# Miniprotein binders against q6w4x9r395to579, part 207

Target 1, 185 residues: q6w4x9r395to579
Amino acid sequence: GHCSLEGGSFVTTFDARPYRFHGTCTYILLQSPQLPEDGALMAVYDKSGVSHSETSLVAVVYLSRQDKIVISQDEVVTNNGEAKWLPYKTRNITVFRQTSTHLQMATSFGLELVVQLRPIFQAYVTVGPQFRGQTRGLCGNFNGDTTDDFTTSMGIAEGTASLFVDSWRAGNCPAALERETDPCS
Short names: E, the ipSAE of ESMFold2; O, the ipSAE of OpenDDE; V2, 0.75 times the mean of E and O plus 0.25 times the DockQ between their complexes.

## First folded at step 16 (miniprotein)

Design sh12 (at its last look DockQ between E and O 0.70; V2 from the best seeds 0.70)
Fold by ESMFold2, look of step 16:
Structure sh12 (fold): chain B 185 residues (1-185), chain A 89 residues (1-89)
Amino acid sequence: as target 1 above (185 residues)
Amino acid sequence: DRLRKIARVLYWLAAVLMWEAERAFEAGNFEEAFRLAEEAGELIEYAIKLAEEAIKEGDTDPQTEELLKKAEKLAKEVERFIAKVAEEL
């Protein structure tokens, strides 16, 4: 399964459902029992211009009981708060420069993250088939059914991206703004 | 400036750990809440140190001062939360 975080704050879920949002917060991208040590993947968004409603991806975070890896837009890679030089390796995670513009985090537990550093910071999440039907977060539930990809942290399927995204906030932040359509009554 | 860039990463991580600590507290997992908050506190103190060092070394970017202000605010929140959790231990 593939999930992408692309310029303009566009997200495409594991079930290929696209949406867009803007918010200054950290969001849960992926939770799954397939990630060891209570692992979770998160995305940090921050303002990308002068308008408070325009945001973009600035970092990706992998957290578990063992590792707290941050990969930032500024090409800073840390684990547990310590800056690391690439290639960087733990027992089950390797972070390395894939190309002059891309970094890769490869794992032994079926998670792969590719980060595009230039021209714009983007992230591409790949999970193995063992994750099917066992994911939660902004990347959706990976069950092959796009009608419930906007399932909130409370288990409620929503019809709008904004309610869905707000439920996955990992911080005290303003509500996300949806930019896919004009407001409707 | 590399110091400011690292400080920003530490700030983001500390904020996430505080959010996790708050969730652990709400779930009644007070030992975990305390541990996460202490880790967040260590990260944010380091972020403050790096931001201050960046300014001392000539970083004049206004965003460095703004980061320092946000980090100091978070540090106060962490301190208050640790005191709150300690009452439940």
Scores: ipSAE 0.740, ipTM 0.877, lowest interface PAE 1.0, mean pLDDT 86
Fold by OpenDDE base, look of step 16:
Structure sh12 (fold): chain B 185 residues (1-185), chain A 89 residues (1-89)
Amino acid sequence: as target 1 above (185 residues)
Amino acid sequence: DRLRKIARVLYWLAAVLMWEAERAFEAGNFEEAFRLAEEAGELIEYAIKLAEEAIKEGDTDPQTEELLKKAEKLAKEVERFIAKVAEEL
């Protein structure tokens, strides 16, 4: 399964459902029993301009009982707040520079993350087949059905992206705004 | 502006930890809530220090001041939460 966060405010789920939102919060991208130590992948969105519609992805966070990793445009910070030089390696996670503009987080448990740092901060999440039907968050449920991707954290199917996205907030933040735009435009 | 950048990351992480702490508290897991909140507190205090240091070193970016304000606000929230959780232990 491939989930993408592109163009600052566009998301494509594991089931290939595209949607757009504007929010300034941290959101759960991926939760799954397949992630060890209650792991979760999260996305941090922040204001990038003056208007409410000017929001962008600014960081990706992997959080578990064992590991805390934040990949931002400029820094990789782990655990107690130390900025790390790459490559950074833990027991089952490695963060390294893939190219001059791309970082990669590789894991031993079937999660891969590629982050484009420039010119636009973008993220690409890949999960193995063992995650099928066992994912939740902004990346969807990876069950091959796009119609139920907007399932909230409470297990309710929503018709709009905004309510769906809001349900996956990892903090007290303003409500997300939905725009009907083509991610490919 | 590296200090600001690191401070901002720490702020985000602290906020997430506090969110988890609150969820733990709601679930009745007070020990876990306390642990998470304390960790959030450490991170946010470090963030504040870095932001202050940035300003001291001549960072005049309005974003740094804004971050500092946000971080201080979160620090207070963490402190209040810790006190709340402690009453349940």
Scores: ipSAE 0.659, ipTM 0.856, lowest interface PAE 0.7, mean pLDDT 92
ESMFold2 (binder alone), look of step 16: mean pLDDT 87; pTM 0.845

Design sh2 (at its last look DockQ between E and O 0.66; V2 from the best seeds 0.66)
Fold by OpenDDE base, look of step 16:
Structure sh2 (fold): chain B 185 residues (1-185), chain A 89 residues (1-89)
Amino acid sequence: as target 1 above (185 residues)
Amino acid sequence: DRLRKIARVLYWLASVLMWEAERAFEAGNFEEAFRLAEEAGELIEYAIKLAEEAIKEGDTDPETEELLKEAEKLAKEVERFIAKVAEEL
């Protein structure tokens, strides 16, 4: 399954459902029993301009009982609060520079993350087949059905992206705004 | 502006930890809530220090001041939460 966060406010789920939202919060992208030690992948969105519609992805966070890794545009920070030089390696996670503009987080448990740093901060999440039907968050449920991707954290199917996205907030933040999805933009 | 950037990251992480702490508290897992909140507190205090250091070193970007204010706000929230959780332990 491939999930993408592109163009600052566009998301494509593991089931290939595209949607757009504007929010300034941290959101759960991926939660799954397949992630060890209660692991979760999260996305941090912040304002990028003056208007509420000017929001963008600014960081990706992997959080588990064992590991805390934040990948931002300029820094990789771990649980000890220190910026790390790459490559950074833990027991089952490695963060390294893939290209001059791309970082990669590789794992031993079937999660791969590629982050484009410039010119636009974007993220690409890949999960193995063992994750099928067992994912939750903004990346959807990876069950091959796009119609139920907007399932909230409480297991309720929503018709709009905004309510869906809001349910996956990892903090106290303003409500997300939904806009029409233009995958070509 | 590296210090500011690191401080921002720490702020985000601290925020997430506090969110988890709150969830743990709601679930009645007070020990876990306390642990998470303490960790959030450490991170946010470090963020504050970095932001202050940035300013001291000549960072005049308004974003740094804003971050500092936000971080201080979160720090107070963490402290209040820790006190709340402690009453349940």
Scores: ipSAE 0.633, ipTM 0.844, lowest interface PAE 0.8, mean pLDDT 92
Fold by ESMFold2, look of step 16:
Structure sh2 (fold): chain B 185 residues (1-185), chain A 89 residues (1-89)
Amino acid sequence: as target 1 above (185 residues)
Amino acid sequence: DRLRKIARVLYWLASVLMWEAERAFEAGNFEEAFRLAEEAGELIEYAIKLAEEAIKEGDTDPETEELLKEAEKLAKEVERFIAKVAEEL
């Protein structure tokens, strides 16, 4: 399965459902029992333009009890808080520069991440077939059915991207819905 | 400035660890909440040092001053949270 995070805050789920959202927070992209040590893949979004509705991907985070890898838009790569030169390798994760514009995180547990650094910071997540029906987060549930890809962290299918995305916040951040309008003000 | 950029990454990571610490606390996992918060505190103190060093090296980007203020605020939140968790241990 393939999930993409592209310019303009566009996301395409493992089940090929496209959506767009605007928010400034860290979000859970992918959780699964197939990721070791309670692993999760997360995306950091920040304001990217002059309007409050423009946000973009600024970092991708892989977090588990053993590894805390951050790859940033500014080409900073850290693991467990320490800046790294590429390539580097752990027991089951290798991070390396494939081209002047792309980095890759390859793993032994079926997760692969490709990051485009330029001209626009974008991320492409690939998971093996063992993940089918066993994912949750912004990349959807990978069950072949797009009608329930907007399933919240509480397990409720939503009809709008904003409520779905806000449920997957991994941080104390303003909800995206609060930025649409305030009818009272 | 690479120091500011590393400090920003450490700030994001510390923020995520604090979010997890708060979830652990809500679940009654107080030892885990304490451990995560201590790790977040170490990361954010390092982020503060790097941001301060960037300013000393001549970084004039307004983002660096804003990051320092955000990081100091988070550091205080981490300290308060650790004290709160310690009462439950």
Scores: ipSAE 0.692, ipTM 0.859, lowest interface PAE 1.3, mean pLDDT 86
ESMFold2 (binder alone), look of step 16: mean pLDDT 87; pTM 0.843

Design sh3 (at its last look DockQ between E and O 0.70; V2 from the best seeds 0.66)
Fold by OpenDDE base, look of step 16:
Structure sh3 (fold): chain B 185 residues (1-185), chain A 89 residues (1-89)
Amino acid sequence: as target 1 above (185 residues)
Amino acid sequence: DRLRKLAKVLYWLASVLMWEAERAFEAGNFEEAFRLAEEAGELIEYAIKLAEEAIKEGDTDPETEELLKEAEKLAKEVERFIAKVAEEL
């Protein structure tokens, strides 16, 4: 399964459902029993301009009982708040520079993350087949059905992206705004 | 502006940890809530220090001041939460 966060505010789920939102919060991208130590992948969105519609992805966070990793445009920060030189390696996670503009987080448990740092901060999440039907968050449920991707954290299917996205907030933040735009346009 | 950027990252991480702490508390996992909140507190204090250092070194970007304000706000929230959790331990 491939999930993408592109263009600052566009998301394509594991089931290939595209949607757009504007929010300034941290959101759960991926939660799954397949992630060890109660792991979760999260996305941080912040203001990129003056208007409410000017929001963009600014960081990706992997959080588990064992590991805390933040990948931002300029820094990779770990458990103790220290910026790390790459490559950074834990027991089952490695963060390294893939190209001059791309970082990669490789794992031993079937999660791969590629982050484009410039010119636009973008993220690409790949999960193995063992995650099928067992994922939750903004990346959807990876069950091959796009119609139920907007399932909230409470297990309710929503018709709009905004309510869906809001349900996956990792904090007290303003409500997300939905815009119906084709990310491929 | 590296200091500001690092401070921002720490602020984000502290925020997430605080969110998890709150969830743990709601679930009755008070020890976990306490642990997470303490970690959040350490990170947010570090963020504050970095932001202050940035300002001291001549960072005049309004975003730095705003970050400092938000970080201080979060720090207070964390402290209050820790006190709350401690009552349940």
Scores: ipSAE 0.633, ipTM 0.854, lowest interface PAE 0.8, mean pLDDT 92
Fold by ESMFold2, look of step 16:
Structure sh3 (fold): chain B 185 residues (1-185), chain A 89 residues (1-89)
Amino acid sequence: as target 1 above (185 residues)
Amino acid sequence: DRLRKLAKVLYWLASVLMWEAERAFEAGNFEEAFRLAEEAGELIEYAIKLAEEAIKEGDTDPETEELLKEAEKLAKEVERFIAKVAEEL
């Protein structure tokens, strides 16, 4: 399964459901029992344009009980806040430069993350078939049905991306719909 | 510039760890909640030091002052949470 985070907060789920949202927060991108040690992949969005409603991806975070890895445009930061030179390797995870503009996080548990650092920060998540029907978060539930990909953290299928995205907030941030928008939006 | 950018990353990580700490607390995992909150506190104090150093070195970006204010608020939240969790240990 493939999930992408591109452009101005554009997401395509594991079931190929596209959507866009506006928000400045950290969101749960992927949770699954297939990730070891209660692992989760998260996405950080921040302001990116003239309007306060314009947001874009600025970092991807992988957290488990054993590993804490933040990939941003300028730094890879791990446990205890240490900035790391690449390649960075743990028992199950390797983060390395794929190209001059792309980083890759490869894992032994079926998760792969490719991050485009330039010209804009984008992320591409790939999970193996063992994840089918066992994911939750902004990347959807990977069950082959796009109609319920907007399932909230409470297990409720929503018809709009904004309520779905807001339910997956993880961190100190305002709600996605509460910020002032451009009158032309 | 580099100091402000690193401080932002530390702030984001600390925020996420606090979110996890709150989930652990709600689940009754008080030792885990305490550990996560302590780690968040260390990260946010480091972020504050970096933001303050950036300002001292001449960073005039308004985002740096905003980050410092938000980091100080989070640090206070972390301190209160740690005290709350400690009563359950």
Scores: ipSAE 0.656, ipTM 0.840, lowest interface PAE 1.4, mean pLDDT 84
ESMFold2 (binder alone), look of step 16: mean pLDDT 86; pTM 0.838

Design sh4 (at its last look DockQ between E and O 0.57; V2 from the best seeds 0.65)
Fold by OpenDDE base, look of step 16:
Structure sh4 (fold): chain B 185 residues (1-185), chain A 89 residues (1-89)
Amino acid sequence: as target 1 above (185 residues)
Amino acid sequence: DRLRKLARVLYWLASVLMWEAERAFEAGNFEEAFRLAEEAGELIEYAIKLAEEAIKEGDTDPQTEELLKKAEKLAKEVERFIAKVAEEL
């Protein structure tokens, strides 16, 4: 399954459902029993301009009982709050520079993350087949059905992205805004 | 700008940890809630120090001041939460 966060506010789920939202919070991208140590992948969005519609992805966070990794445009920060030189390696996670503009987080448990740092901060999440039907968050449920991707954290199917996205907030933040835009634009 | 950038990252991480702490508390896992909140507190205090240092070194970006304000607010929230959790231990 491939989930993408592109263009600052566009998301494509593992089931290939595209949607757009504007929010300034941290959101759960991926939660799954397949992630060890109660792991979760999160996305941090912040304002990028003056208007509420000017929001962008600014960081990706992997959080588990064992590991805390923040990948931002400028820094990779770990548990101790220190910026790390790459490559950074833990027991089952490696963060390294893939290209001059791309970082990669590789794992031993079927999660891969590629982050484009410039010109736009974007993220690409890949999970193995073992994750099928066992994912939750903004990346959807990876069950091959796009119609139920907007399932909230409480297990309720929503018709709009905004309510869906809001349910996956990892903090106290303003409500997300939904816009009907072409994800290819 | 590096100080501000690092401070911002720490702020994000602290925020997430506090969210997790709150979830733990709601689940009745008070020890875990306390642990997470303490960690959040350490990170947010470090973030504050970095932001203050940035300002001291001449960072005049309004975003730095804004970050500092947000961080200080979060620090207070963490402290209140820790006190709350401690009552349940």
Scores: ipSAE 0.603, ipTM 0.840, lowest interface PAE 0.9, mean pLDDT 92
Fold by ESMFold2, look of step 16:
Structure sh4 (fold): chain B 185 residues (1-185), chain A 89 residues (1-89)
Amino acid sequence: as target 1 above (185 residues)
Amino acid sequence: DRLRKLARVLYWLASVLMWEAERAFEAGNFEEAFRLAEEAGELIEYAIKLAEEAIKEGDTDPQTEELLKKAEKLAKEVERFIAKVAEEL
């Protein structure tokens, strides 16, 4: 299964459902019982500087009880708040430079993340077949049915991306505004 | 700009940990909420230090000042939350 975050604001789910959104928040991209230690993959979006209302992907975060890995648009890689030189390995996770423009986070539990750093910060999430029907978040539920990929954090299938995306926010984040003030919460 | 870049990452992580701490608190997992909030507090204190150092070293990017304001606001939120959780332990 493949989920992609491209062009700063576009998402394609594990079931190939495309959508676009804008928001200045962290969102849950993928939760699954198949991820060890209560693992979750999250995406951070922030203002892109193109206009006051546009946002784009700025970081990807993997959290579990043992690891708190952040990979940023600025090419900063941390685990548990400490900057790391690549290649970097934990018990089940290895982060390394795949090419001069791509980083890869490889895991032993069927999650692979490839991050394109340049020219545009993009992320590609691959999960093994054991994840079928076992995912939640912005990447959808991976059940082969695009009609319910917009299932909210409360388990409600929505017809619009906006309600779906908003339900997966992981933080106190104001709605996107035509003109944002300094405090956004 | 390296200091701003790291400070920003620490800010995002602290924000996520605070969100998780709030969820743990809502679920009645007060020990976990406390531990997450303490970790968030340590990260945000470091982020503030890095942002302040960046400004002192001549970083004039308006994003650095914005980050510092956001980080200081989050730090106050973390302190209040830790006090709230401590009463439930």
Scores: ipSAE 0.758, ipTM 0.884, lowest interface PAE 1.0, mean pLDDT 86
ESMFold2 (binder alone), look of step 16: mean pLDDT 87; pTM 0.843

Design sh5 (at its last look DockQ between E and O 0.53; V2 from the best seeds 0.56)
Fold by ESMFold2, look of step 16:
Structure sh5 (fold): chain B 185 residues (1-185), chain A 89 residues (1-89)
Amino acid sequence: as target 1 above (185 residues)
Amino acid sequence: DTLRKIARVLYWLASVLMWEAERAFEAGNFEEAFRLAEEAGELIEYAIKLAERAIKEGDTDPETEELLKEAEKLAKEVERFIAKVAEEL
């Protein structure tokens, strides 16, 4: 299964459902029991224009009980708050420079993340077949059906991207979100 | 500025850990909530130090001052949360 975060604000789910959103926050991209040690993949969005309602992807975060990896658009890579030189390896995760413009996080548990740093910060999430029907978050549920890909954190299938995305917020949202009158632009 | 960029990452990570700590608290896992919040506090204090150092070393980007303000706000939230969790331990 493939999920992509492209163009700063566009998402395509594991079931190929495209949508767009804006928000200054961290969002849960992928949760699954197939990720060891309560692993989750998250995406950070921040302002990208003159209005706080114009936002784009600025970082990807992988969290588990053992690793807390952040890859930012500014090419900062950290684990557990410590900046890392690439290639960087843990027991089951390797982060390395794939090309001059791409980084890759490869894992032993069926998750692969490729990050394009330039010209636009983009992320490409690949999961193995063991994840089918066992994912939740902005990348959808990977069940082969696009009609319920907008399933909220409460388990409710929504017809609009905005309600779905809002339910997957994680982390303390910056003050700029408090001044927004419309989260989409 | 490299210091600002690292401080921003630490801020994002601390914010995520606090979200996780809140979920642990809601689930009744108070020792886990406390541990996560303490880690978030350490990260955010480091982020504050890096942002302050960036400014001292001549970083004039308004984003750096904005980050420092947000980091200080989060640090206060972390302190309040830790006190709340401690009442349940």
Scores: ipSAE 0.662, ipTM 0.847, lowest interface PAE 1.3, mean pLDDT 85
Fold by OpenDDE base, look of step 16:
Structure sh5 (fold): chain B 185 residues (1-185), chain A 89 residues (1-89)
Amino acid sequence: as target 1 above (185 residues)
Amino acid sequence: DTLRKIARVLYWLASVLMWEAERAFEAGNFEEAFRLAEEAGELIEYAIKLAERAIKEGDTDPETEELLKEAEKLAKEVERFIAKVAEEL
């Protein structure tokens, strides 16, 4: 399964459902029993301009009982709050520079993350087949059905992206705004 | 502006930890809630220190001041939460 966060406000789920939202919060991107140590992948969105519609992805966070990794445009910060030189390696996670503009987080448990740092901060999440039907968050449920991708954290199917996205907030933040735009346009 | 950037990242991480702490508390896992909140507190205090250092070293970007304000706000929230959790231990 491939999930993408592109163009600052566009998301494509594991089931290839595209949607757009504007929010300034941290959201659960991927949660699954297949992630060890109660792990979760999260996306941090912040203001990128003056208007409410000017929001963008600014960081990706992997959080578990064992590991805390934040990938931002300029820094990789880990458990102790220190910026780390790459490559950074833990027991089952490695973060390294893939190219001059791309970082990669590789794992031993079937999660891969590629982050484009410039010119636009973008993220690409790949999960193995063992994650099928067992994912939750903004990336959807990876069950091959796009119609139920907007399932909230409470297990309710929503018709709009905004309510869906809001349900996956990892914090007390303002409500997300939905815009119906084609990410491919 | 490296200090500001690191401080921002720490702020985000602290926020996430507090979110987890709150969930733990709601689930009745008070020890876990306390642990997470304490960790959030450490990170946010470090964020504050970095932001303050940035300003002291000549960072005049309004974003740095804003970050400092946000971080201080979160620090207070963390402290209040820790006190709340401690009552349940």
Scores: ipSAE 0.488, ipTM 0.782, lowest interface PAE 1.1, mean pLDDT 91
ESMFold2 (binder alone), look of step 16: mean pLDDT 87; pTM 0.848

Design sh6 (at its last look DockQ between E and O 0.63; V2 from the best seeds 0.65)
Fold by OpenDDE base, look of step 16:
Structure sh6 (fold): chain B 185 residues (1-185), chain A 89 residues (1-89)
Amino acid sequence: as target 1 above (185 residues)
Amino acid sequence: DRLRKIAKVLYWLASVLMWEAERAFEAGNFEEAFRLAEEAGELIEYAIKLAERAIKEGDTDPQTEELLKKAEKLAKEVERFIAKVAEEL
């Protein structure tokens, strides 16, 4: 399954459903029993301008009982609060520079993350087949059905992206705004 | 400024930890809530120190001041939460 966060506010789920939202919070991107030690992948969005519609992805966070890794545009920070030089390696996670503009987080448990740092901060999440039907969050449920991707954290199917996204907030933040999605924009 | 950038990352992480702490508390997992909150507190205090250092070293970007204010606010929230959880232990 491939999930993408592109163009600052566009998301394409594992089931290839595109949507757009504007929010300034941290959201659960991927949660699954297949992630060890209660692991979760999160996306941090912040304001990029003066209007509510000017929001962008600014960081990706992997959080488990064992590991805390934040990949931002300029820094990779771990649980000790220090910026790390790459490559950074833990027991089952490696973060390294893939190209001059791309970082990669490789794992031993079937999660891969590629982050484009410039010119636009974007993220690409890949999960193995063992994750099928067992994912939750903004990336959807990876079950091959796009119609139920907007399932909230409480297991309720929503018709709009905004309510869906809001349900996956990892903090107290303003409500997300939904706009019509143009995947080609 | 690198210091500001690191501080911001720490702020984000601390925020997430507090969110998890709150969930743990709601679930009745007070020990876990306490642990998470303490960790959040450490991170946010470090964030504050970095932001302050940035300012001291000549960072005049309004974003740094804003971050500092947000971080200080979160630090207070963490402290209050820790006190709350401690009553349940």
Scores: ipSAE 0.629, ipTM 0.842, lowest interface PAE 0.8, mean pLDDT 92
Fold by ESMFold2, look of step 16:
Structure sh6 (fold): chain B 185 residues (1-185), chain A 89 residues (1-89)
Amino acid sequence: as target 1 above (185 residues)
Amino acid sequence: DRLRKIAKVLYWLASVLMWEAERAFEAGNFEEAFRLAEEAGELIEYAIKLAERAIKEGDTDPQTEELLKKAEKLAKEVERFIAKVAEEL
């Protein structure tokens, strides 16, 4: 399964459902029991452009009880608050420069993250088949059905991206929420 | 520039850990809430030191001052939360 964060504000879920949003917050992209040590993948969005209502992806965060890896659009890579030089390896995770413009985080537990640093900061999340039906967050539930990909953190399927996205906030956010959904009209 | 960029990352991480600490507190997991909040506090104090050092070393980007103000506010929130959790230990 593939989930993508492109164009600063666009998301395509594991079930290929596209949507768009803007917000200044950290959001949960992916939670799953398949991730060890209570792992979660998160995305940080912040203001972009001239309009204060526009935001874009500025960092991707992998959190577990053991590792706290941040990859920023400024090419800062940290684990547990310490800046790292690439390639960087833990027992389960390797972060390395795939090309001059792309970084990759590879893991032994079926999660892969590819980050495009330029011209626009973008992220591509790949999970193995063991994750099927066992994901939640902005990347959806990976069950082959797009009708319930907008399932909130409370387990409620919503019809709009804005309510869905808002439920996955993971941080103290003053809450500038913009409803810029991809209509199914 | 590099000090500001690292401080920003530490600020984001501390913010997330505080959110996790608050969830743990609401779930009654007070030892976990305390542990997460202490970790967030360490990260945010380091972020503050890096931002202050960046300014001292000639970083004139207004984002650095804004980050420092946000980090100082978060540090106070962390301290208040730790005191709150300690009442439950």
Scores: ipSAE 0.692, ipTM 0.856, lowest interface PAE 1.2, mean pLDDT 85
ESMFold2 (binder alone), look of step 16: mean pLDDT 87; pTM 0.848

